# VH-VL binders against Uncharacterized protein AF_1119: the designs that were tried, part 18

Target 1, 118 residues: Uncharacterized protein AF_1119, of Archaeoglobus fulgidus (o29146)
Amino acid sequence: VYFSMKGNIDVIEDAISVSPASFSIDIAKGAHYVKEVKVKNSGGEAEIYFEDIVEGPDKSAIDVSFHTESGESISSSNKLRLPAGTADSPSETVIHVHIDVDDDAPTGSYAIYIHAKQ
Below, E stands for the ipSAE of ESMFold2; O stands for the ipSAE of OpenDDE; V2 stands for 0.75 times the mean of E and O plus 0.25 times the DockQ between their complexes.

## First folded at step 17 (VH-VL; framework fv_indenebart)

Design v5 (from r1 with light chain H100Y; at its last look DockQ between E and O 0.75; V2 from the best seeds 0.00; counts 0 for: pae E 3.0 > 2)
Fold by OpenDDE, look of step 17:
Structure v5 (fold): chain C 118 residues (1-118), chain A 123 residues (1-123), chain B 115 residues (1-115)
Amino acid sequence: as target 1 above (118 residues)
Amino acid sequence: EVQLLESGGGLVQPGGSLRLSCAASGFTFNSYAMSWVRQAPGKGLEWVSSIRDSGGKTYYADSVKGRFTISRDNSKNTLYLQMNSLRAEDTAVYYCAKVGYKYSGSRWGMDVWGQGTTVTVSS
Amino acid sequence: QAVLTQPASLSASPGASASLTCTLRSGINVGDYRIYWYQQKPGSPPQYLLRYKSDSDKQQGSGVPSRFSGSKDASANAGILLISGLQSEDEADYYCMIWYSSAWVFGGGTKLTVL
């Protein structure tokens, strides 16, 4: 079991939540995975992007990216706009997390942690 | 039809700089990683650099690390290669290439190539 | 020592089959890697032919004839590009490529001559 030091990832607001916030994957070498993630916003309209932390034998063998349902890439230079919501009625936006695995990635269990940033 | 058109090649002195451009059309540019590959005269292919669709992740060959910078402007459907501190061994035809898998990273191979632009580094 | 090794040249007759090899360095298991193949004719850019990791994980390039196929020889630790029914137009340089250690690596290329 491998554990990496988790960086200090600043979460935008308590009003924004990501679900699920993490994945555990028994990877196949050279595979491509797509995971659906829901982003809830119980506050004002916001623009966000995502950062990931990979835990496992070799984090450099994993490439994580974030896309809208329509396929648009989400990054710090192309942020996702979240509609406003309330605590009683949060807005919900679906994104796709794309995960690429190197052909020679060490075998084992990998964990991917996702955080939203402004 | 997918088209890639390189430009910016030319003659430059050692230590000089040059910026290559690659104009892309015929596909959703911002959904594909892109790469630069070069070929010295009479030699084989050598990968130079790759950048994923978002531009957030870049990869470089050891031979160009610290000297070359790959970037992209998705609003202009254009890929760039900024080449600094050029050396004679950088002389080559430089090809831009499209990654074959949509929404995937640079670790998927190239499926379409441009015609190339020639860079000559000589005193 | 090179990650990928290709024979410098290969000759075959029209109508015959040509088998181009891409040998991986010792310690690197060919079974793990998706091998890409490219064809390059004089004065032209490379053209994507196909990729092959396994029979269930392979892709043919658009417009690439079915007489081009990929496989692996585990005993030789090599990727194989098979060209059946060789035609004069198949005379070209052929390169293999893999993603290795966060980099694309090309073989040295094989010059195929159709006699």
Scores: ipSAE 0.743, ipTM 0.894, lowest interface PAE 0.6, mean pLDDT 94
Fold by ESMFold2, look of step 17:
Structure v5 (fold): chain C 118 residues (1-118), chain A 123 residues (1-123), chain B 115 residues (1-115)
Amino acid sequence: as target 1 above (118 residues)
Amino acid sequence: EVQLLESGGGLVQPGGSLRLSCAASGFTFNSYAMSWVRQAPGKGLEWVSSIRDSGGKTYYADSVKGRFTISRDNSKNTLYLQMNSLRAEDTAVYYCAKVGYKYSGSRWGMDVWGQGTTVTVSS
Amino acid sequence: QAVLTQPASLSASPGASASLTCTLRSGINVGDYRIYWYQQKPGSPPQYLLRYKSDSDKQQGSGVPSRFSGSKDASANAGILLISGLQSEDEADYYCMIWYSSAWVFGGGTKLTVL
């Protein structure tokens, strides 16, 4: 029997937003999923990385990571540079969110929250 | 194509420290998780530690937790294992290994292994 | 007790088939796990052979002959590595591996002898 999970992605800065803010995915134990996410910046140039928060029956069974469209890892030691933008013309940067599910993940509802950080 | 070359092994007394290095080439190092696996003389394989492609998440076998530290320098294509408080039972060949699934965490198995470096802990 | 159990040794004739088992302990189900198989010859590092979760979720290692294949025996709670058309160079140690409880776990290994 399969289980499903949905992810929610929230903005942590007024000038920086992430789209989609949430997503729905049907997921199997031991699977790897990739989601495309847009990051908009209506403020000055920024360097950011992302943190995930997982809620569900076993939080440790879900691994989330963040990559540029070309595949480079995004972390606190290798941040993503966002070009400056304006409210009328925000800059847009595409990232890929990778989700790995443990083989022995318990069946149930999981929520994945993604926060941008400077 | 893919090459992994371990170094830093040697003879050390109990309670001592060693630092292992693994030089990587022939692939995009910062897109793959990496692992250390050891093999004591005449024994089977034992996983030691793994590290996410970004370096942001690490995993350790219970037998080494608190004594060993895995790290990586993606700008130098190098994986490290800092081994402290060494014990006789840490005597083994230490292999570095590449995870075989791009952009994934340490939850996917290894596909390429280095030649190994030997650590001997004895008086 | 052990998460993965493999027989210590197995013998088979050239040209025959060898079926190597990797049994999961009671309380966990082989159906949930992706099982990795490695071959190791004396004086050499392990080499990746294949992984198997299901017929729709499996992978042959690069350059690994098709006579190596993976499967499962649900009634025995075991992963299976099948080597058909056995050749003398298949004489080696074979390890299974799974991701269990936030750790990689190897079986104890099977020494395959080709008589």
Scores: ipSAE 0.408, ipTM 0.815, lowest interface PAE 3.0, mean pLDDT 87
ESMFold2 (binder alone), look of step 17: mean pLDDT 93; pTM 0.954

Design v6 (from r1 with heavy chain A33S; at its last look DockQ between E and O 0.74; V2 from the best seeds 0.66)
Fold by ESMFold2, look of step 17:
Structure v6 (fold): chain C 118 residues (1-118), chain A 123 residues (1-123), chain B 115 residues (1-115)
Amino acid sequence: as target 1 above (118 residues)
Amino acid sequence: EVQLLESGGGLVQPGGSLRLSCAASGFTFNSYSMSWVRQAPGKGLEWVSSIRDSGGKTYYADSVKGRFTISRDNSKNTLYLQMNSLRAEDTAVYYCAKVGYKYSGSRWGMDVWGQGTTVTVSS
Amino acid sequence: QAVLTQPASLSASPGASASLTCTLRSGINVGDYRIYWYQQKPGSPPQYLLRYKSDSDKQQGSGVPSRFSGSKDASANAGILLISGLQSEDEADYYCMIWHSSAWVFGGGTKLTVL
């Protein structure tokens, strides 16, 4: 079984952006993937978390979670603190996006959209 | 050495409530998903509920949806199961179990189990 | 039909081998699934034995002897737990488990008797 998956990322507020804007993931049934994502902040210090939207043949077959580079979970109850930056010199913070695929995930194309919140 | 210690079982009337706890030690609790599995007297194993390492995503067997709530406190290395509207069919030994794959979702199986705590629902 | 079916009991002699089956219902394919195996002795919690999806995706549980191994029989749509060199302490209940339709599903269990 072979999948194609794209991560499309929208910013919240003009000051915070997430790079890459999209990414492709080849997914095997029952696999666990980790993707590195950069979060840029051109504004004042902020606290954020992330939400995902999955599109594809069965969105429930994909589980997405967000972690600091050291492995700590990022959630609305344990937000990521972003240092302040400027438009010319944005701060950068690396996160890891963990993706789990169900054993019975249907073959097809999946897209993952990642939204930074608050 | 990984250890899981359940508590909070007991005798309850139908319609009552209990809260189970599972104290974890010997591993990085907040890096692993956790599960509850039960076993009625003389019967096989039945999965009850699972919770992601962050606590942000939860999963329930159909037989307990709407009545049971799984939660965790990562600062206390403790897993919980709030059981409401208990029925005779909920009578079982309840096991706490650790998922065996670090930083993974609840879709990976359990590798370490506690000793269990007994819940009896009768009247 | 149940998602997973295991025979209720199996008997085998000391020193022989036992093949414990975990049959998936029609409509789902054993080849897709990671199959987990657990042993339970009377009065004790279950213990993790191993998991098997393929020869390149498998894991032996900590401290589990190599005489326990996993495989699959595709023609029977079944996972297999092989116990070779049977010993009296292998007498136990054995459960298989898979993740299916957003739930963990256990088989009904097989009581292995070593006579």
Scores: ipSAE 0.540, ipTM 0.835, lowest interface PAE 1.7, mean pLDDT 87
Fold by OpenDDE, look of step 17:
Structure v6 (fold): chain C 118 residues (1-118), chain A 123 residues (1-123), chain B 115 residues (1-115)
Amino acid sequence: as target 1 above (118 residues)
Amino acid sequence: EVQLLESGGGLVQPGGSLRLSCAASGFTFNSYSMSWVRQAPGKGLEWVSSIRDSGGKTYYADSVKGRFTISRDNSKNTLYLQMNSLRAEDTAVYYCAKVGYKYSGSRWGMDVWGQGTTVTVSS
Amino acid sequence: QAVLTQPASLSASPGASASLTCTLRSGINVGDYRIYWYQQKPGSPPQYLLRYKSDSDKQQGSGVPSRFSGSKDASANAGILLISGLQSEDEADYYCMIWHSSAWVFGGGTKLTVL
């Protein structure tokens, strides 16, 4: 049994939210998973990227990446541009979280936490 | 057609530095992880380093950790290998290779290779 | 001790079948891994042949003849590259590769001679 520890990842703004912010996967060795995540922005236009925290038997066996719907990679050097929104009408941007599992990954449940950063 | 063209190889003294480049074309470069693999004269293949499509994650063989740095400029469709503190055992043909499936990690193997560039470390 | 072990050399006649082995060290199960195979001819870079994890999880490289196929021998804890209908142009070095412990690991390679 693993207990997830929330890492010290700074969320850029309260105006930006990620949903879901985490998900659990019972991994298959060598598998590839794609999860859809929605990013809401209730503030001004922003550029963001994402960081992940993996919890499980072997976090090094999990490779997480972030992409736009069109497949463009999102990183600190290639940030995602979020349209401006308001509290009453937040902008919504969809991203894809790609998860690769090593062939020899220990079996079990893995939790992936994602945070938006500026 | 997918093409990879390495450059930057040459003769360098032990302790010296060299930067290799790999120019990619014929595919969406920024959507694929990339790797460097080397082959010493008359020897087998040895993986050196890999980098994710976004450039955010890198992997290194133990033999080069702390000395080599893999990087990429997706705007230029170019992969780099900065090699510092070079040793005689680093002498090899260095290949760049396209790795894995689109949008996937470095764990998906290498399906296209360049012609290689020769690095010779000798006093 | 090596993660992947390949015979140094193998010889076979034209038209015959050649079976190249890639043995994983004890303690790691060949059934878990995608095994990648590469062909390298003198003076040329390696060429991707195929990857094989299972019959439902395999891929043939582009332009690679169907006479190249992958399989596994669980009893030997080995990946197998089978070359049927061996041709003279198949004479080359063949390398297997897996992702293990956050690294790509190559076998030592097998030199295949077509007699």
Scores: ipSAE 0.714, ipTM 0.889, lowest interface PAE 0.7, mean pLDDT 94
ESMFold2 (binder alone), look of step 17: mean pLDDT 94; pTM 0.954

## First folded at step 18 (VH-VL; framework fv_indenebart)

Design w1 (from v2 with light chain S102N; at its last look DockQ between E and O 0.65; V2 from the best seeds 0.00; counts 0 for: pae E 2.3 > 2)
Fold by ESMFold2, look of step 18:
Structure w1 (fold): chain C 118 residues (1-118), chain A 123 residues (1-123), chain B 115 residues (1-115)
Amino acid sequence: as target 1 above (118 residues)
Amino acid sequence: EVQLLESGGGLVQPGGSLRLSCAASGFTFNSYAMSWVRQAPGKGLEWVSSIRDSGGKTWYADSVKGRFTISRDNSKNTLYLQMNSLRAEDTAVYYCAKVGYKYSGSRWGMDVWGQGTTVTVSS
Amino acid sequence: QAVLTQPASLSASPGASASLTCTLRSGINVGDYRIYWYQQKPGSPPQYLLRYKSDSDKQQGSGVPSRFSGSKDASANAGILLISGLQSEDEADYYCMIWHYNAYVFGGGTKLTVL
C-alpha cells in the first residue's frame, strides 16, 4: 500500500477549536478508522456541524463522517451543541471522526481537511 | 431481531411513478446505511441505490441515475425509493437491505434483507 | 467484460464439498477486494453468508454454519466460497458481490444442486 492519510482539522472561528489541530494515519485499502477529537469552545453556546474536503488521486474513494461520542451522526440537520465557555475555561466536547477507504482506492497520498460550520 | 418490510409496489404504466417504503425495526436505524436491490423475474440480483446513515450521501446504479431518488426519515425508521420515468426493465422484486457496518456509508455489504415488494411496469 | 463472473451451475453430492468461484475481470485484483457471499432459496430474499478479504479480515454471517468459508485463489483472480459437508438444504442460488467504483456489483449467480 503506497497511500497515507493526513488529518488536518481546521477551525473556522476563533472561539471554537479542535484537538488535535492536525493528524495523520496510515490508510489501508478497505479499512475503517475512527479518530477521537476534542472540540473546545471559549465563546457563547453554539450549534455546529462539520464538512470535509479530500485531496488525492481519487477523492471519491474516501468517506469521512462525524459522530458524537455516543454515535449520533453530526450533520447540518442534526448539529452538535457546544456549551458556552470562556478563554480561561473553554468547554470541551468529544467527537468521533470516521474514515472509510474503498477497496479500490488508488495508491497515493491523501489529505483530509475538516471544517467546522455553523 | 432486525426486520425490514417493504411496501408500495404495484402495477404501473411505462413513464409512470411509484414510491417504495421500507419500515425498519430491531436495530438503531440511524446508525446504518441502507440499500435497495432488485431482482427481475428469473434473473439475478442488481443493486439500485444506497444512502448513508445520516442521509447526507447517496449512491445510484447508472441504470437508475436521474430517475430514482433514495431518501430516509430517521425519525420514522423508514427508507424510501421514489421511482420516476419507469420502464419495462424496471419490473422486479425490490428488496430493502441494511448495510452491515455501523456508522458508515455504503461499501460494507448488506447483512439483512426484507421480503421485497413487486413492481410491474406494463400496459 | 463483466466485473464478476460465476459459473451458472454446479452439482455436488451430499456430504461432499462444493467450491464456488467468483472471478474478477482482468485489470482488477481479487487481493484488494472484500468479497461478499449471499444465498438465495426459491421464493425467499437473499441471505448474507460471509465476507472475506483475508484470514485476518473476514466475517461469518449471523447463524451461518462454520462449514461455509471464504477464501481466494490469487492465480485465478477469484473469490471462493467453500461449502463442506453438503446438505440438501444447501441447494440454492449463490451470489458474490463487491464494492467497485462507487457501486455494489453482483455476480450472475451459481445454482448449486445437491444430488
Scores: ipSAE 0.471, ipTM 0.834, lowest interface PAE 2.3, mean pLDDT 88
Fold by OpenDDE, look of step 18:
Structure w1 (fold): chain C 118 residues (1-118), chain A 123 residues (1-123), chain B 115 residues (1-115)
Amino acid sequence: as target 1 above (118 residues)
Amino acid sequence: EVQLLESGGGLVQPGGSLRLSCAASGFTFNSYAMSWVRQAPGKGLEWVSSIRDSGGKTWYADSVKGRFTISRDNSKNTLYLQMNSLRAEDTAVYYCAKVGYKYSGSRWGMDVWGQGTTVTVSS
Amino acid sequence: QAVLTQPASLSASPGASASLTCTLRSGINVGDYRIYWYQQKPGSPPQYLLRYKSDSDKQQGSGVPSRFSGSKDASANAGILLISGLQSEDEADYYCMIWHYNAYVFGGGTKLTVL
């Protein structure tokens, strides 16, 4: 079972913001969620990666990963390259946030916070 | 055809170290989580460790935590298992296995296994 | 105490059906879990057979005959691997597996003998 949602991440100069920085989901056990997130860069060329914080009945029941549109994993050792942009014309890069839910995950609402780092 | 080929097994003394490798081919290696599973002689299967596609997250069985380290080099399509402080009970055939679901963590089952490499820990 | 319990051995005649059980420990509901099944023949690595969570959430391994199927017995809190039209080549060890509390957990395995 797949679920998709869209979000945005803004990169301004050396400042990076994520919108939404957090989101809540009602989980289904054993489900896989995919969120398409658009990263906007209003500054110079940059390389970034993402970190997640999970809140809910069981944090360990959720696994979050980040991927390029082509499917390549994004991590601290494999950062996402963002093209340069301006405040008036930001560059846009699409990423996919994948969320896996354990089969035995407690049902309920989970919050996932996403942070971008350089 | 998906193929996994383990290597690095051998005979070591208790307290010794060994590094296993698993060469992967026939699939987009960097898009799949990988696992190590071992089987002691005449015994059942025991999960050892898993690593997600990016290498940024790892999981370990309690029996190997603090002693074993799983890693991967996606540029070389290779999975590794560094085994330190080896014990007699670590003696087993070690299999590398591909997780079956693309872009997912190690929560989905393993769908392809290597032939295994034998690790013997004995004084 | 084991999370997954399998009978040590099972025997069946060629052409018959064999039902291999994977019983989950009390307190965890089999309905929640995706059960994975593996076949292992002597001197060979395990081979993925299928996974089964529900009729709408199941998958057959590549090249695995349709006579292998997965199901669940809620009353027994068990996953079931059904082998229909048993053949001599089906003689092997069969393991069930789940993801449970940040770990893969295997059953003890069942040795299936084809008489």
Scores: ipSAE 0.485, ipTM 0.864, lowest interface PAE 0.9, mean pLDDT 91
ESMFold2 (binder alone), look of step 18: mean pLDDT 94; pTM 0.959

Design w2 (from v2 with light chain G31D; at its last look DockQ between E and O 0.69; V2 from the best seeds 0.00; counts 0 for: pae E 2.8 > 2)
Fold by OpenDDE, look of step 18:
Structure w2 (fold): chain C 118 residues (1-118), chain A 123 residues (1-123), chain B 115 residues (1-115)
Amino acid sequence: as target 1 above (118 residues)
Amino acid sequence: EVQLLESGGGLVQPGGSLRLSCAASGFTFNSYAMSWVRQAPGKGLEWVSSIRDSGGKTWYADSVKGRFTISRDNSKNTLYLQMNSLRAEDTAVYYCAKVGYKYSGSRWGMDVWGQGTTVTVSS
Amino acid sequence: QAVLTQPASLSASPGASASLTCTLRSGINVDDYRIYWYQQKPGSPPQYLLRYKSDSDKQQGSGVPSRFSGSKDASANAGILLISGLQSEDEADYYCMIWHYSAYVFGGGTKLTVL
């Protein structure tokens, strides 16, 4: 089962903002969710990666990963390249946040926080 | 065709170390989690370790935690298993396996297996 | 006490149907889990057969004959691998597997003999 959400990340040089910074999901056991996130850069060329924090009945029951639109994994060792942009014309890069829920995940609401780093 | 080829198996003494490799081809390696599964002689299958596509997350069986380290080089399409402090009970055929679900962690089972490489721990 | 329990062996005649069971430990509900099945012949690595969570959530391995199918028996709290029209080539060890508390767990395997 796939579920899609929308999000946005704004990058202005050293300032990175994620909107929303967190989101809550009601889990479906064994489900796979995909969140599309647009990353906008209003400064010079940059490279970023993402970290997640999961809160809920059992954070280990949730797996979050970040991927380029082409499917390449994004990590600290393989950062996402952002083209340069301006305030008036920011560059836009799409990423996909993939969320896996264990088959035996405890019932309840889970919160996922996403952080971006350079 | 998806293909996995294990190497690095051999005979080692207890307390020794060994590094296994798995060369992957025929699929987008960096988009799939990978696993190691072993089988002792005449015994069943035992999961050893898994690593997600990015390499940023790893999972281990309790029996190997602190002794084995799974890693990968996506630029070389290669999966590794560093085995330290080897014990007799680590003797097994070690299989490299591809997780079946793209862009997912090690939660969706394994759909392709290599031929395996034999590790024998004996004094 | 094992998370997954399989009978050690099963025998069936060619052309018959064989039902291989994978019983989950009490306290965990089979309906929640996606169960994976693997076939292993002597001297060969395991081969992925199929996964089954429900009729709407299942997958057949590539090249796996349609006479292999997955199901569940809620009353027995077990996953079922059904092999219809049993052939001699189906003689093998069969393992079930689940993802359970951040680990892959295999059953002990069933040796299927085709008489």
Scores: ipSAE 0.657, ipTM 0.902, lowest interface PAE 0.9, mean pLDDT 93
Fold by ESMFold2, look of step 18:
Structure w2 (fold): chain C 118 residues (1-118), chain A 123 residues (1-123), chain B 115 residues (1-115)
Amino acid sequence: as target 1 above (118 residues)
Amino acid sequence: EVQLLESGGGLVQPGGSLRLSCAASGFTFNSYAMSWVRQAPGKGLEWVSSIRDSGGKTWYADSVKGRFTISRDNSKNTLYLQMNSLRAEDTAVYYCAKVGYKYSGSRWGMDVWGQGTTVTVSS
Amino acid sequence: QAVLTQPASLSASPGASASLTCTLRSGINVDDYRIYWYQQKPGSPPQYLLRYKSDSDKQQGSGVPSRFSGSKDASANAGILLISGLQSEDEADYYCMIWHYSAYVFGGGTKLTVL
């Protein structure tokens, strides 16, 4: 399976960014990948969560989830708190993005987009 | 030691409802997807439903879609199956099962099973 | 056509080997799938035995003896559970399973008799 992963397409506020904003990796059928993503905040304290959009021949064959570095799920009911920072000294928070690919994922081009939300 | 204990089975008439529970212990419940699998008397295994570790995504067999609802309460380490509009063909032992891969969706296999609870749907 | 087909029964002698097959229907390829194997004795829940996708992607279940092993026969489009050194307690029903189109699918099961 050809597969590329793309990161954050929008920041929630001008002070919050996600790095890397996009990925390109070859993902094998049936694989489970964990990607480290840094969230920087140069503004006031914020609470966020993430949503994904999958494009490709069968988007149900790809499952994406978001966890803190310690493994706790990040969701709209368990948001990630971003400490305040400044433009010269932004706060950094690491998350893990888990990507599961079904064994029967059809071949073709896939893209994953990650949205940081409120 | 991972333990799963189902309860809530019983005798019910066609069209009735029943709620199954599965009490989990011995592992970090909120890190694993969970499944319900049933077995009709003298028959093989049939997957019913699965739910992601956070509870944010669910999967259902076509035979139960719209009638059954899987849910979980991670604060109580409990998995549920709400079964509505029950039919005779829903008669089975219902097993609770843990998906064996941490932090992933249901697509990995089940590695620990409960003892099952019996649901009988008959007049 | 069923997604997974298993023979209904199989017999083998104590100390011999049994080779249990799990055949995928035409149109899907066994090489793509992790094949999960479960043992079930009468009156008991299923127990996880092992999974096999390839020699580099496999797992033995907790406490499952190494005489249980998985493989594939690509020409037959089948997963294989091999049980060597058969013991009387190996009499059981054996199920294969895959994750297919966002669903777990079980085979119909094979009743293994040790005679």
Scores: ipSAE 0.428, ipTM 0.818, lowest interface PAE 2.8, mean pLDDT 87
ESMFold2 (binder alone), look of step 18: mean pLDDT 93; pTM 0.953

